VHH binders against p49116. Designs and how they scored, part 136

Target 1, 238 residues: p49116
Amino acid sequence: EGPLLSDTHVTFKLTMPSPMPEYLNVHYICESASRLLFLSMHWARSIPAFQALGQDCNTSLVRACWNELFTLGLAQCAQVMSLSTILAAIVNHLQNSIQEDKLSGDRIKQVMEHIWKLQEFCNSMAKLDIDGYEYAYLKAIVLFSPDHPGLTSTSQIEKFQEKAQMELQDYVQKTYSEDTYRLARILVRLPALRLMSSNITEELFFTGLIGNVSIDSIIPYILKMETAEYNGQITGAS
Short names: E, the ipSAE of ESMFold2; O, the ipSAE of OpenDDE; V2, 0.75 times the mean of E and O plus 0.25 times the DockQ between their complexes.

## First folded at step 9 (VHH)

Design y7 (framework vhh_enristomig; at its last look DockQ between E and O 0.51; V2 from the best seeds 0.00; counts 0 for: pae E 11.7 > 2)
Fold by ESMFold2, look of step 9:
Structure y7 (fold): chain B 238 residues (1-238), chain A 118 residues (1-118)
Amino acid sequence: as target 1 above (238 residues)
Amino acid sequence: EVQLLESGGGEVQPGGSLRLSCAASGFTFDDYAISWYRQAPGKQREWVSTIGWAGDTYYAESVKGRFTISRDNAKNTLYLQMSSLRAEDTAVYYCARSKGSFLPRDYWGQGTLVTVKP
């Protein structure tokens, strides 16, 4: 049996809309987020183990974990995206909405807490200097989670997750041989992903789409999308 | 009642040009991303180009530099200017709409045939 991931799964190149606008706006944020979402879905569907599970299982897995994959993508691409600038612009918008009395104080508190959690997660990953191989295996561990309710083939999903964990362990031990606790430090970051709300992620990054439709509803389409169509969604006009 | 009506297809020599149109009715055209797709007989439907509601454009690698997508919101019309046409561009061309740049296409036109003579 071969490895779960190959070197082609380590490459995760996000191309941003160009040029970056003078001020950040909802259209730029949504386009940037859409590109990351599609890149994350293409990454998942390119994995042979994922392909082997079948269409219904694939859709169920991605529906259960898309927000965790997206959040790992945000952390991995934070510099390219200028994520700290995007989040600051969102915070400023929310503060203006409070001053204009347009949003409920309870909802704003929830959203601000989510933004803080997201910033802390991204900062913790940057502090650990997580590399592309480590991100790829972390994404695989998140993708092949057998814990989600309603999944079929959970035995096979668990085997793929164990394989991802083993391959990450082997990689870290060989590459960071003098850092005995690196694997443990990396893995303890994963529970924070389960604290991220998919509904708030949609509100923060995807409300600029016409006809606000849940990400759950489009996942089957994205997973069936032809590679050329997908590249058109993430590469822009240039 | 939503409609997308493609036109402008026909026969053309290699290296020639065609302009396809997609007339939209029954919805607020300005609020949608609109795409061109194509399908040769016996092959899978292939994405060609998309223009977002904000005017941002996207192209498949096989047509980049040769095709130009545009929209006229005053006329509720999508266009595809095709140039440097090749035999492999022969297909039925469809327009399709989506609520957003990454959202599924929720309505498809009936198509217009483009034939590039060998």
Scores: ipSAE 0.000, ipTM 0.178, lowest interface PAE 11.7, mean pLDDT 82
Fold by OpenDDE, look of step 9:
Structure y7 (fold): chain B 238 residues (1-238), chain A 118 residues (1-118)
Amino acid sequence: as target 1 above (238 residues)
Amino acid sequence: EVQLLESGGGEVQPGGSLRLSCAASGFTFDDYAISWYRQAPGKQREWVSTIGWAGDTYYAESVKGRFTISRDNAKNTLYLQMSSLRAEDTAVYYCARSKGSFLPRDYWGQGTLVTVKP
């Protein structure tokens, strides 16, 4: 039994749409988000343990955790994405909707709180100076979560999660030997991901592009995408 | 009504060149990513190339360096310039629309046949 993750799983490079518009419109935001989502799913597909679970289980697993994976991706790619600018643009667009009285007061509050939680989470991760290996293991821990309803092969998923946790521990002990409590500080951030609504995330980042199509319906499509198309689109931006 | 109409297919010798077109109508062309697919006889449909709404381009490894995808938003037309054609490039070529480069294709053309033979 080899390690759950290899060095190849550490690389997580997001390519943004080019050229960047002067004004970040909804289309640009949604396209950027879709690329991140795609990259996250491609990353998951590249893990042998994930492949071993089979397509049905894989689909269910990603459906359950895509929001958390996406959020970790936002944090990891915050600089490349200019996440602060994107979030500001989203808020501006939201304010336009507010002025047009298209949203209820309660909904506005929920959405604004969600944006705040996203920003705070990403800021907290930046403050911790999380490296590529740590992100990879955190994503693996989130991906192989056995506690979602309706999952099959939960015993195997749990084993993979434990393996991810152990490898993370070993990595942190080796790399950050002087920081005795780094592992705990990192892991304690994971609960914040569960506080974030997938529905609101979908609305903020994807509705403008996907329309009435749900992320749940897109996930199987991406996971079943042929390898050539995956590779061509993720690495071949020219 | 959304429509995609491919043209430019035909017979060509190995090493030759061919330019395909896909005329789009019934939607705002510049808001969408457009892709080329191909299906050879007895084989599954395979992805060939995608051009995003921002002009970003993507290619399958089998056609990289030989095919060039482009778009003219003023004409609502997608192009595929094919060079150094091979027998294995023989297929019906389809264009398809998607909201984003990485999202499902929601409309397809009827296809145009490309035959590469001596």
Scores: ipSAE 0.308, ipTM 0.651, lowest interface PAE 1.4, mean pLDDT 91
ESMFold2 (binder alone), look of step 9: mean pLDDT 84; pTM 0.850

Design y8 (framework vhh_enristomig; at its last look DockQ between E and O 0.54; V2 from the best seeds 0.00; counts 0 for: pae E 7.8 > 2, SAP .69 > .668)
Fold by ESMFold2, look of step 9:
Structure y8 (fold): chain B 238 residues (1-238), chain A 118 residues (1-118)
Amino acid sequence: as target 1 above (238 residues)
Amino acid sequence: EVQLLESGGGEVQPGGSLRLSCAASGFTFDDYAISWYRQAPGKQREWVSTIGWAGDTNYAESVKGRFTISRDNAKNTLYLQMSSLRAEDTAVYYCARSKGSFFPRDYWGQGTLVTVKP
């Protein structure tokens, strides 16, 4: 009966690896991305409604939506992580891969199109000036999606999603009362998240960290990690 | 080719100190997060401490304030300075590497035994 999210769920502070390397490299990109991923999963784990669904349902939900949560996190933290610089470094790496024949030309084109879609999404969110409360509710809407295969408790998950949508509506109407169309403009951005390929996200941001495993295979490990280790990673080195 | 070799274990009295080392070879040490883990007899391995490639450190609550992790990238060596040792710290201590702090450890050393006498 209480609200789905509280003010504690609005805080989303990403800290970058320190010290800043002289040249951006695969290690820096992968560590930066891993910090965002862990922050996103810790955020989801902290929600009482998520906790109430149980461990197996928690794992299934996060496996299904981690890429959408990660993409929302990229948009929210784009400035602090210098995302445009990271994407430029990835583009340069891909162009070197053509020179070295490491990837097919068709694969590189597909990956470049994905980068363009990601940049477009992040730019559209920045133009709307999405605030921390709005991001938290958008993340909750994508987290509590009942339409993923293999889920249990889909009726309860749907109720949590509807509650997130209602609370976002109430927040926007109270906070942006002079902007009649703000809620509609925000919600229209969500379908773009389904266009983001988790396999390409893994290739762009996580290839050096994962080796032969996918992100969805390590999710149970990440959800079980000690809180102290999470805190150390999200507070940074200095 | 990847090798991690722990050393510096031994027997100490309660309240004593030890310094563990982990010598690394066969990979670019500077690019990895390195962790200490420990395993007491009959127990699961537990995380002790991690130091990131940039030098940031993190500790389990049971050792915070008593243990200090450090690395010397010029010598490809990880250290654990242990002080105020207790009987509960008796375990085989392992070093392990990971590309990132929250990702699976992909290589483990053979371990060094620390015994804190009653």
Scores: ipSAE 0.013, ipTM 0.324, lowest interface PAE 7.8, mean pLDDT 83
Fold by OpenDDE, look of step 9:
Structure y8 (fold): chain B 238 residues (1-238), chain A 118 residues (1-118)
Amino acid sequence: as target 1 above (238 residues)
Amino acid sequence: EVQLLESGGGEVQPGGSLRLSCAASGFTFDDYAISWYRQAPGKQREWVSTIGWAGDTNYAESVKGRFTISRDNAKNTLYLQMSSLRAEDTAVYYCARSKGSFFPRDYWGQGTLVTVKP
């Protein structure tokens, strides 16, 4: 058996909507987020081990971990996305909504805390200076998590996760031999992803675009998208 | 009622050009991504091109450099300028609406037939 990931899985290039508006409106934010989500799912699809699990299992896995993958993607693409600006815009839009819709204090607190957690996570990843290989392996570890309820083929999923972990370890040892605790510092960031609410993430980044449609419901559609359409959409030029 | 109406189809010789239109009504046109699809006889429907709400465009590799998708929001109309047409471009062409470029298409037109033959 070959490695879980290859060099082709390291590349993770997000293209932002063009032209960029002067004011980051809800549509721009949502479209940017949807592209990231799409890229993440396309990345997953490109992994032979992922394909080997079958369509049903693949769908279940992505449904379970899309928020974590998305968050890792945010961290990885933070500069390209101007994530700080996007988050600021989201906060501004939220404030307007609060004034108009009289959201409960508890809900406001939850949403604001979530935004804070996202920002802190991304900042922490930036401080660690995580490279493309490390992100790829971290995403693989998150993707092949066997501990989500309702999954089939959990034994195989676990094996893939272990393989991802081992390859990451080998990579870090080889590339960062002078930093003996780098692996531990990287892996200790993963629990923060589990603290992120998928519902709140969906509300912040996607509701303005998809309305009442859930990410959960569109995941099968994206995963079943034809390769030609996938490639065309992800490499598209404005 | 949401409607998408394709027009502009017809017969053309190889190497020729044709412009398709998709007239939209019953919704806020500029809030949606609009796509072209085509279905050749005996084949599955395939994606051709998408234009996002911001005007960003994407193309299938088979039509890249030959087809141009555009939109006129003031007229609620989608266009597909086709050039250097080939026999393999023969198909019924459909326009479809989606909330985003990567989201399911929720409304489809009736289609317009394009036939490329000598």
Scores: ipSAE 0.425, ipTM 0.724, lowest interface PAE 0.9, mean pLDDT 91
ESMFold2 (binder alone), look of step 9: mean pLDDT 82; pTM 0.834

Design y9 (framework vhh_enristomig; at its last look DockQ between E and O 0.62; V2 from the best seeds 0.00; counts 0 for: pae E 6.1 > 2)
Fold by OpenDDE, look of step 9:
Structure y9 (fold): chain B 238 residues (1-238), chain A 118 residues (1-118)
Amino acid sequence: as target 1 above (238 residues)
Amino acid sequence: EVQLLESGGGEVQPGGSLRLSCAASGFTFDDYAISWYRQAPGKQREWVSTIGWSGDTNYAESVKGRFTISRDNAKNTLYLQMSSLRAEDTAVYYCARSKGSFLPRDYWGQGTLVTVKP
């Protein structure tokens, strides 16, 4: 069998809504997040190994890991997104809610901690200067995680994950031969993704746009989207 | 009540032009992405074009360069300017709204028929 990923899977270009408003409102934030999520799922769909698992398994996998995949996307696209500005805007919106007594003290703490964890993770990835290949393999490792409950074809998923890990190792050894511990430094960041709540992420980035609709319910829609529509929307002009 | 009403359909010769309209009511039009779809006889519905709330536009490859999607928020109206029409463009054209460009469509119009024939 050939490699899990090819050079075509390295490209991960996010297009932001245009024009950018003077004030980053909830709509802009949510739309930006939606585009990132869409791009992430498009990336997943482009992997032959992912396609080989079938629609049901694919749906289950993405449902299980979308938050981690999304977070990696945030880190990778932090500059293009002006993530720091987006997060600041989210905090400002949250402060308004606090002033209006719409949130409990405990909930405020949880949300603020989550924002801190997101920022910290993205900063840590930036400090490591993770390149496009490394991000692609990290996303693959996250995507093909066999340890989520309720998954089918776990043996095959595990095989794909191992393949992703091996290819990453080979890449790092080849590209960064002078840095013996780079692989370990990169992989040790993955556990931080599991500490992040998908519910809070959904609330911060998507609720303003999708309302009471869950990301869980949107995932099958995106994954079943016709190729023409899928490609047309991802390459659209702004 | 949310409503989407398509109009402008009709018969046209190959190479001709036609402009479709979709009048929206019952919701804040400028908060939504609006899309065109079409369904030919005996075929599945296919996506044609989307315009986001910010004005971003996307097109199916089959209509790219020939069709232009636009919106007038003051009139709560979506448009589809079709040029260089082909026989394969014959279909019922539908407009649909969504909260985002990449999110599910939650309301649909009744459709308007476009027939391209000599």
Scores: ipSAE 0.488, ipTM 0.758, lowest interface PAE 1.0, mean pLDDT 92
Fold by ESMFold2, look of step 9:
Structure y9 (fold): chain B 238 residues (1-238), chain A 118 residues (1-118)
Amino acid sequence: as target 1 above (238 residues)
Amino acid sequence: EVQLLESGGGEVQPGGSLRLSCAASGFTFDDYAISWYRQAPGKQREWVSTIGWSGDTNYAESVKGRFTISRDNAKNTLYLQMSSLRAEDTAVYYCARSKGSFLPRDYWGQGTLVTVKP
């Protein structure tokens, strides 16, 4: 009943830590990535359909798809984040670790392949000039994926995904009416998201996490954060 | 041993000012985001303000314009300058650290009491 997303769900404004350091470091990269992760999780939390599924289902969905949402966020915010500069800094750190004999060649190959896949994905999205509405619906399609293992309420999740697909189709047809194949070109980019490794994303962007903490373990905390703290840390009090 | 030790609390009249301090030891202070929280008797702990490792600051709406968070990395000390205090500001104030502004708080101080007298 009613649209799945409203204009408030299209707004996706990432603010970067200030000031930008002369040389990128682990702290700047981790803070920048944490802001994007937080923005992505709270975007999901703000959707009425998501809220309707209940807290246990919410946590399960986000745990299953956080890396895909994060990767879509990287593509959407690549310019604001200077993502190419961040990835270059990460590659330099990896190369230094090789010279110091601190990482295996197999691990380096895995990480470099992941970086190349991420770059390719972001470039393909930029080439298509994906707009904010399209990103919002793509994120909703990824969020409401019924085929992740261990989910409950899969029939309702599938209905929400179908609704997101329908609304994306309607938006694309209305807004890009002269481009018959735009929807197909957009949707064929989604399988690449399943190829992204959560483990490697954590290594690339979240190396500042303390101890043996994974993103999976902090998702319930992020989803429960009070609105006042969220507003102060993401946007500022209205 | 990680320590966060708050001080500077006390009694003050409405409209008055106080400066809270949080002395940090046992870790590299510069690498952490540090936050102030408060808890009034019988109420849930409430976020007040955060200062990131880069110096960027954020405030709860209820204190914006009245409170100023700052850090002195040379002294390993976090500050909260509180002005125009109100009865609603009466609480135990805690400092807490995390590796990033949006990441879980992994260590908390024991708190300092601020009382705004009617």
Scores: ipSAE 0.057, ipTM 0.501, lowest interface PAE 6.1, mean pLDDT 84
ESMFold2 (binder alone), look of step 9: mean pLDDT 82; pTM 0.833

Design z1 (framework vhh_7n9e_1; at its last look DockQ between E and O 0.06; V2 from the best seeds 0.00; counts 0 for: pae E 9.9 > 2, grease 28.2 > 24.2, placed apart)
Fold by ESMFold2, look of step 9:
Order: structure tokens, then C-alpha cells, then sequence
Structure z1 (fold): chain B 238 residues (1-238), chain A 120 residues (1-120)
């Protein structure tokens, strides 16, 4: 009943760590990314349709799509995060590592390709001037993806995704009535999210989780957190 | 010099508890994720539990989940492993380790370990 998302789901405000370091470093990058991750998980958990699917289904959905949600968050918050500066610093580090033979060439190629795909995605979203409502519906479309293996309640998930698509369509038609191709241009960006590697995202933004520790393994704990603890993680108070 | 010094090991009866500590020095402890590993006699090293640099994320091997708890105190530069309901198969040399820093192309760094022996 009612729209899939309310106006409260459009608000997506990321605050950056304080104090700002003299140079961007791994600690600052990881703290910034952690805030975005927790903000994204809080957003997903607050959706009534998501809550209606039950805990097992919730966990399975988020495990399957957290990297896509995180990547959309990066694009949406790219300016406030100074993401281009962060990525440039990582590229400079990788170039030094090549010169010093500190990383395998195959690994560096994979990481560099991922960075280029991420930059291209964020640039394409900025060129389209995607607004907060559009981002919210795009996130809902990727969250309620029925195609992931092992999901239960697939028909209900599909109905929620269709509802998100319809609401996005209605919003775009009403708000951008003279731009015939806007919806198509927006939706064609989504397949690129499936090509983003969660392993490389963890290496780039969650250095402390390299190795056997992964975001996938902590999803059940993140989803069960009390709201006050969530807010602490989003602001870095913990 | 990076230094990791484990303590708190010993001989315990099955079902007992131990708390391991790892004192870290020679690097900015709060910037690094850490983990515990173990090596039983004649076996390879096994990852046991990891924790992010801030302590926000933890993970556990399936063999210890629900029995072991990793934690850290960044003010004291110390990593902990609370081990409850110990089993004979937990007998091993336990070592703490610092994950390598991707942006510095560093490999993991290991302590010398502390022995944990669990009697039948």
C-alpha cells in the first residue's frame, strides 16, 4: 500500500570524517567508505517492502547487492566525498607500485580496470544529472533484484522491483516531461553495476577487510544493529 | 621495527576459557586490520578471526564462531581473542597478525605466537 519509497528515503546525506587529513590516506578512505556503507544499509533496512520480506531474505538480498548499492552511493556522493581525488591518489599509488615491482602486473591491471569502470560510471551519472529521487529508485531496483541465486520469495521481490521501476518511470515522466529518452538513458547505466567486483571494492575502500574478512560475512550483523548504533557508525562515533 | 607479542596461552581443560592478548608496536596500530591465526602440530596455518582497524567489522572461521570473540583496544595498541568452550582440536600455536597495507604493497606481519593446549 502506498508508494514503495517515501520522501524520507530520498534523503541520503553523507558526512565526512573530521578532521580532514593533510593528505588523503587509507584511514580517511576507509572511514569515509564505512560511513557510506552503513548509510546504504540503513537506507535499505528502512524500506517497508524490504522489512516485509523477512530476515533470511533480507540477508540474502543485501549479500547479493551490497556492492551495487555501495557503487550507486559512491556516484551519488562523489562530490562530497571528493571521490575523484581519492581515486587519483589510488592510481598514483598503483603507478609507484608498478615502478617498484611491489604488486603483480595482473593484479594491478584488474584494479586499474575497475577504477576506470568506476570513474566512467560516476562520470556518466553526473553527466545525466541524476537527482536524489532517481538515485533512490535506482537503489530500490538493484536491491529488489529477483535474479540472484538462492533467493526465496522471488515473486514478491520481482513485484517490488516492478513497483520501483513504475514509480521511477512516473517520476521521470512528470518531472522531466520534455526529455523523452531520460528513463532509458538512466536504466542503461544499471548493467555496469553487475561488473563491479566486490573483492576489488573491498581492497580499494575497505583496506582493513583484505584477506578472509569480507563485507559479505558481516551483513547479518549490520542488518540486526539497533538504530542508535547505526547512527553512530554512519557518523563515525564508534 | 614492527613487533607483535602474544600472551595468555597455556594449558586448559576442555570446556575452559582463555583470553589471548597481542601487544603491537612499531606501527600505527589503529590504521591496520588485524587477525588471529593458529597452527596445530603438523598442519598448515589456519585463519581464525579478523577485525577491522576501527573494530567495526569482525569475522570468524566456522570452526570457532560462537565460541571465540575478537576485539581490540586502539588506545592500548592491543588485540584480544576471548576463547570459550575450548575443545582439544583448538590446541595450536596462536599468533596475531597485521594485514598488509594495499597502498604500501606490504605483506602480512606475524607474531611468534603463544601456545594453547586443551586437554581432552
Amino acid sequence: as target 1 above (238 residues)
Amino acid sequence: DVQLVESGGGLVQAGGSLRLSCAASGFTFSNYAMYWGRQAPGKGREWVSGISWSGRYTAYASSVKGRFTISRDNAKNTLYLQMNNLKPEDTALYYCARYGDTFLSEYDVWGQGTQVTVSS
Scores: ipSAE 0.005, ipTM 0.184, lowest interface PAE 9.9, mean pLDDT 83
Fold by OpenDDE, look of step 9:
Structure z1 (fold): chain B 238 residues (1-238), chain A 120 residues (1-120)
Amino acid sequence: as target 1 above (238 residues)
Amino acid sequence: DVQLVESGGGLVQAGGSLRLSCAASGFTFSNYAMYWGRQAPGKGREWVSGISWSGRYTAYASSVKGRFTISRDNAKNTLYLQMNNLKPEDTALYYCARYGDTFLSEYDVWGQGTQVTVSS
């Protein structure tokens, strides 16, 4: 069997909506997030091993890990997205939009903590100076997680995850030979992804586009989308 | 058929107020985030305000913040824009739009607009 990932899977280029508004409004934030989500899903689709699992299993996997993939994408694209500015805008929006009678203090706290966790995670990844290959493998590890409930073909998923881990190890050893603990430092960041609520992420980044429609319900559609159609969206060609 | 129909526009003096309405039909209004936009003569469309499906979250362009208030009545399938302290620069065709239910389109439905003219 060939490698799980190739050089084509390392490329992860996000194109932001243009022009950038003076004020990062809900529209801009949601569009940006949407593009990132699409990019992440298309990345997953491009992996032969992912395709080999079949449509039902693929959908289930993405449903289970979309928040983690999205978060890794945020970290990877933080500079291009101006993520710090986006998060600040979200906070400001939240502050301005929160009505005391609609959200409890506890809920506000939860949302704010979530934002903090996102920011911290992305900052931590930046500090580690994670490169494109490492991100690709980390995303693969997250994607091929066999421990989500309701998954089929868990044995095969596990094999793919192991393969991703091995390839990452090989890459890190080869590329960062002088840093013997780099792999461990990178992998230890993954648990933080599961501390983040997908519901809160969805509320913060996607409410403007889909209303009360869940990301979960849209995932099958995204995964069936043609690459050409996706590219048209990213480039603004309609 | 999915349709949005704006109303409430007109001529008003600077400093005056208007309340725009957008009547939605042909779809489940309460499932969709909505927004107001405007287009001034010789200018492109400008985002003015947005509101989530539940109304819990609202957003405003910097140019209208503090003066405009977006709201909705899901029981009446109606979107509103309360415009206070209107300025001549607010003169535009105001239209409402539905946020898309997919990530392919930001806005998939919009009305024909209602004209707002603010005189000096």
Scores: ipSAE 0.049, ipTM 0.289, lowest interface PAE 4.4, mean pLDDT 88
ESMFold2 (binder alone), look of step 9: mean pLDDT 91; pTM 0.923

Design z2 (framework vhh_7n9e_1; at its last look DockQ between E and O 0.01; V2 from the best seeds 0.00; counts 0 for: pae E 8.2 > 2, grease 30.2 > 24.2, SAP .673 > .668, placed apart)
Fold by ESMFold2, look of step 9:
Structure z2 (fold): chain B 238 residues (1-238), chain A 120 residues (1-120)
Amino acid sequence: as target 1 above (238 residues)
Amino acid sequence: DVQLVESGGGLVQAGGSLRLSCAASGFTFSNYAMYWGRQAPGKGREWVSGISWSGSYTAYASSVKGRFTISRDNAKNTLYLQMNNLKPEDTALYYCARYGDTFLSEYDVWGQGTQVTVSS
C-alpha cells in the first residue's frame, strides 16, 4: 500500500567517466553505457513493489525490459552523456570497420535505422521537457509490463503497472494542470521503445565489455550485486 | 500528402560528377532522417547514403564512401547527393527516401527516382 514510488526513486544521477578523452573511443562509450545500465538496474531493484515479486520474477521482468529501461535512461541523461556526440562516434567507428568486417548493406541499413529511431525518441522526449517524476513513472510502467511471454505473477504485475499509470496521471494533472494533453503526448512515446533491438543496442554500446557477454546472461548477477559493487560499476571501479 | 521529387540525373562519362536534388513536401522535413537508395537494371534495391535530421552525421555504403556526399538544407526542404568519380557500376535509378514515422509504425516513403547513366 501507499505510493508506488517515493521521491528517492526520482533521483537518477549519472556520473560520466573522467577525464573525457579528446576523441571518444570504444572504451569510453562502453564505460558510459555500463554506468547507465547499472544505474537503471539499481533503480529498479530499489522499488518495494519490485522487491515483493521475488527473485525469479524480477529476473524475468528485467530480461524482458532492460533495453527499454536503458533507452529511457539514454533519453533522460542525453545532455549529461553528450549522447549526440557518442552516437556520432559510434557511427564513425562502424563505418571505419566496414572494409574489415565486410558488413552487408542490409545490416548497415538496420543499424542506421536503429540509431535514427533512438535519436528521434530522445529528441521527442527533450522537446516535451519530460521531468524526473515523469521519467520515473514511465520506467515503472515499462518495468511492470504483464504482457511479456513467460512471466509469472502477471496479475500482481498488472496491478503495479496500473498503480504506476494512475500515479503518473495524478502527477501530470497536478503539476501541468494547464496542459490538457500532456499525459497523452507522453504515453504515445512508449510504443517506440518496443521497436528498439536489444542485440543492436549491445553492438552499439557494449562491444567493449570483457568477452562477448550478452546483457541477458548477466542480469541475475546484476540483480544480486551488493550495494558496494553497484557503486563500483557505476563509478568505473571493478 | 508526403511527396519526394528527385532531379539532377542524366548521362555522364565515367569519372564525371552529378549532383542530385530531392524536393520534399507534405511533412516537417527537419524532423526526419533521410536517405538515398538506388536500383540498377536487373538488380535489387541498394541503400546508398543516409543523413540525420539535423545533418549532424552521415553514413555511406562502402561502394560509394569517399566518392559521394549526402547533405541537406532544412530551410529549403531539400536533400542532396553529390556524386563524384562516377563509374559504370553507379548506373541506376536513384531514389530519395524518408524513414518511416516511428509513432505511426509507417513504412518508409520514397520518390519516383531520377535516372543516372554512366558511360564507359
Scores: ipSAE 0.016, ipTM 0.471, lowest interface PAE 8.2, mean pLDDT 83
Fold by OpenDDE, look of step 9:
Structure z2 (fold): chain B 238 residues (1-238), chain A 120 residues (1-120)
Amino acid sequence: as target 1 above (238 residues)
Amino acid sequence: DVQLVESGGGLVQAGGSLRLSCAASGFTFSNYAMYWGRQAPGKGREWVSGISWSGSYTAYASSVKGRFTISRDNAKNTLYLQMNNLKPEDTALYYCARYGDTFLSEYDVWGQGTQVTVSS
């Protein structure tokens, strides 16, 4: 059996909406997030092992881990996205909502803590200087997580996760032989992904795109998309 | 009330073209991604194309890629599907929809559909 991932799976290039508006409105943010989400899911779809699990299992896996994949994508594409600026804009929008008394104190706390967690996670990944191969394998590890409820073919999923882990280990040992504990430092960041709320992520990044429709509900359609194209329309202008 | 109404279907010869329209009402159309689906006789529902809220992002099924074009006019609350080089296998009831809860109904809001028949 061949490797789980190939060099083609290492490439993860996000294209931002153009032109960038002077003010990052909710629509621009949501469009940017949408592009990252689609890129992440289509990346998963390009993995032969993922394909082999079948449509039902694939859908279930992505439903279970889309928030983690998305978050890893945010970290990986933080510079291209100007993530710090996007998050600042989100905070500003939130402040406006606060001033209008639209949110409860508890809700404000939850959302602000979530933003903090996102910032910290992305900053931590930047400090570790994670490369494209490492990101690919980390995404594979979270994708092929067998511990989500309701999954079928869990033994096969586990096998793929182990394969991802082994390949990551081999890569790190080969590429960063002078850093004996790099693998451990990288893997220990994964639990932070499970602490992040998918609901809050959805509200912050996707409400302006799909309204009240859940990411969960559109995942099957995203996975069925054979070809994705951007037609150069102005984003954020409605 | 939230409503989607499809139009533009009909009988066409193979190689011909049709343009479908979907008029949306009862919700903020510009805030939603939309898609086209179809159902052929004796077959299940099939995803055809999707488009983001702004229209900047579009996607197609492999069976219609290069022949169909999805677009939208948010000012008119209207979704479009330009169908070129139609084939007999494209014969189906075509419907527009918002992305829905696939756990339960697979579709959210969708119209009654418009019939497209392609003759040999």
Scores: ipSAE 0.021, ipTM 0.299, lowest interface PAE 5.9, mean pLDDT 87
ESMFold2 (binder alone), look of step 9: mean pLDDT 91; pTM 0.920

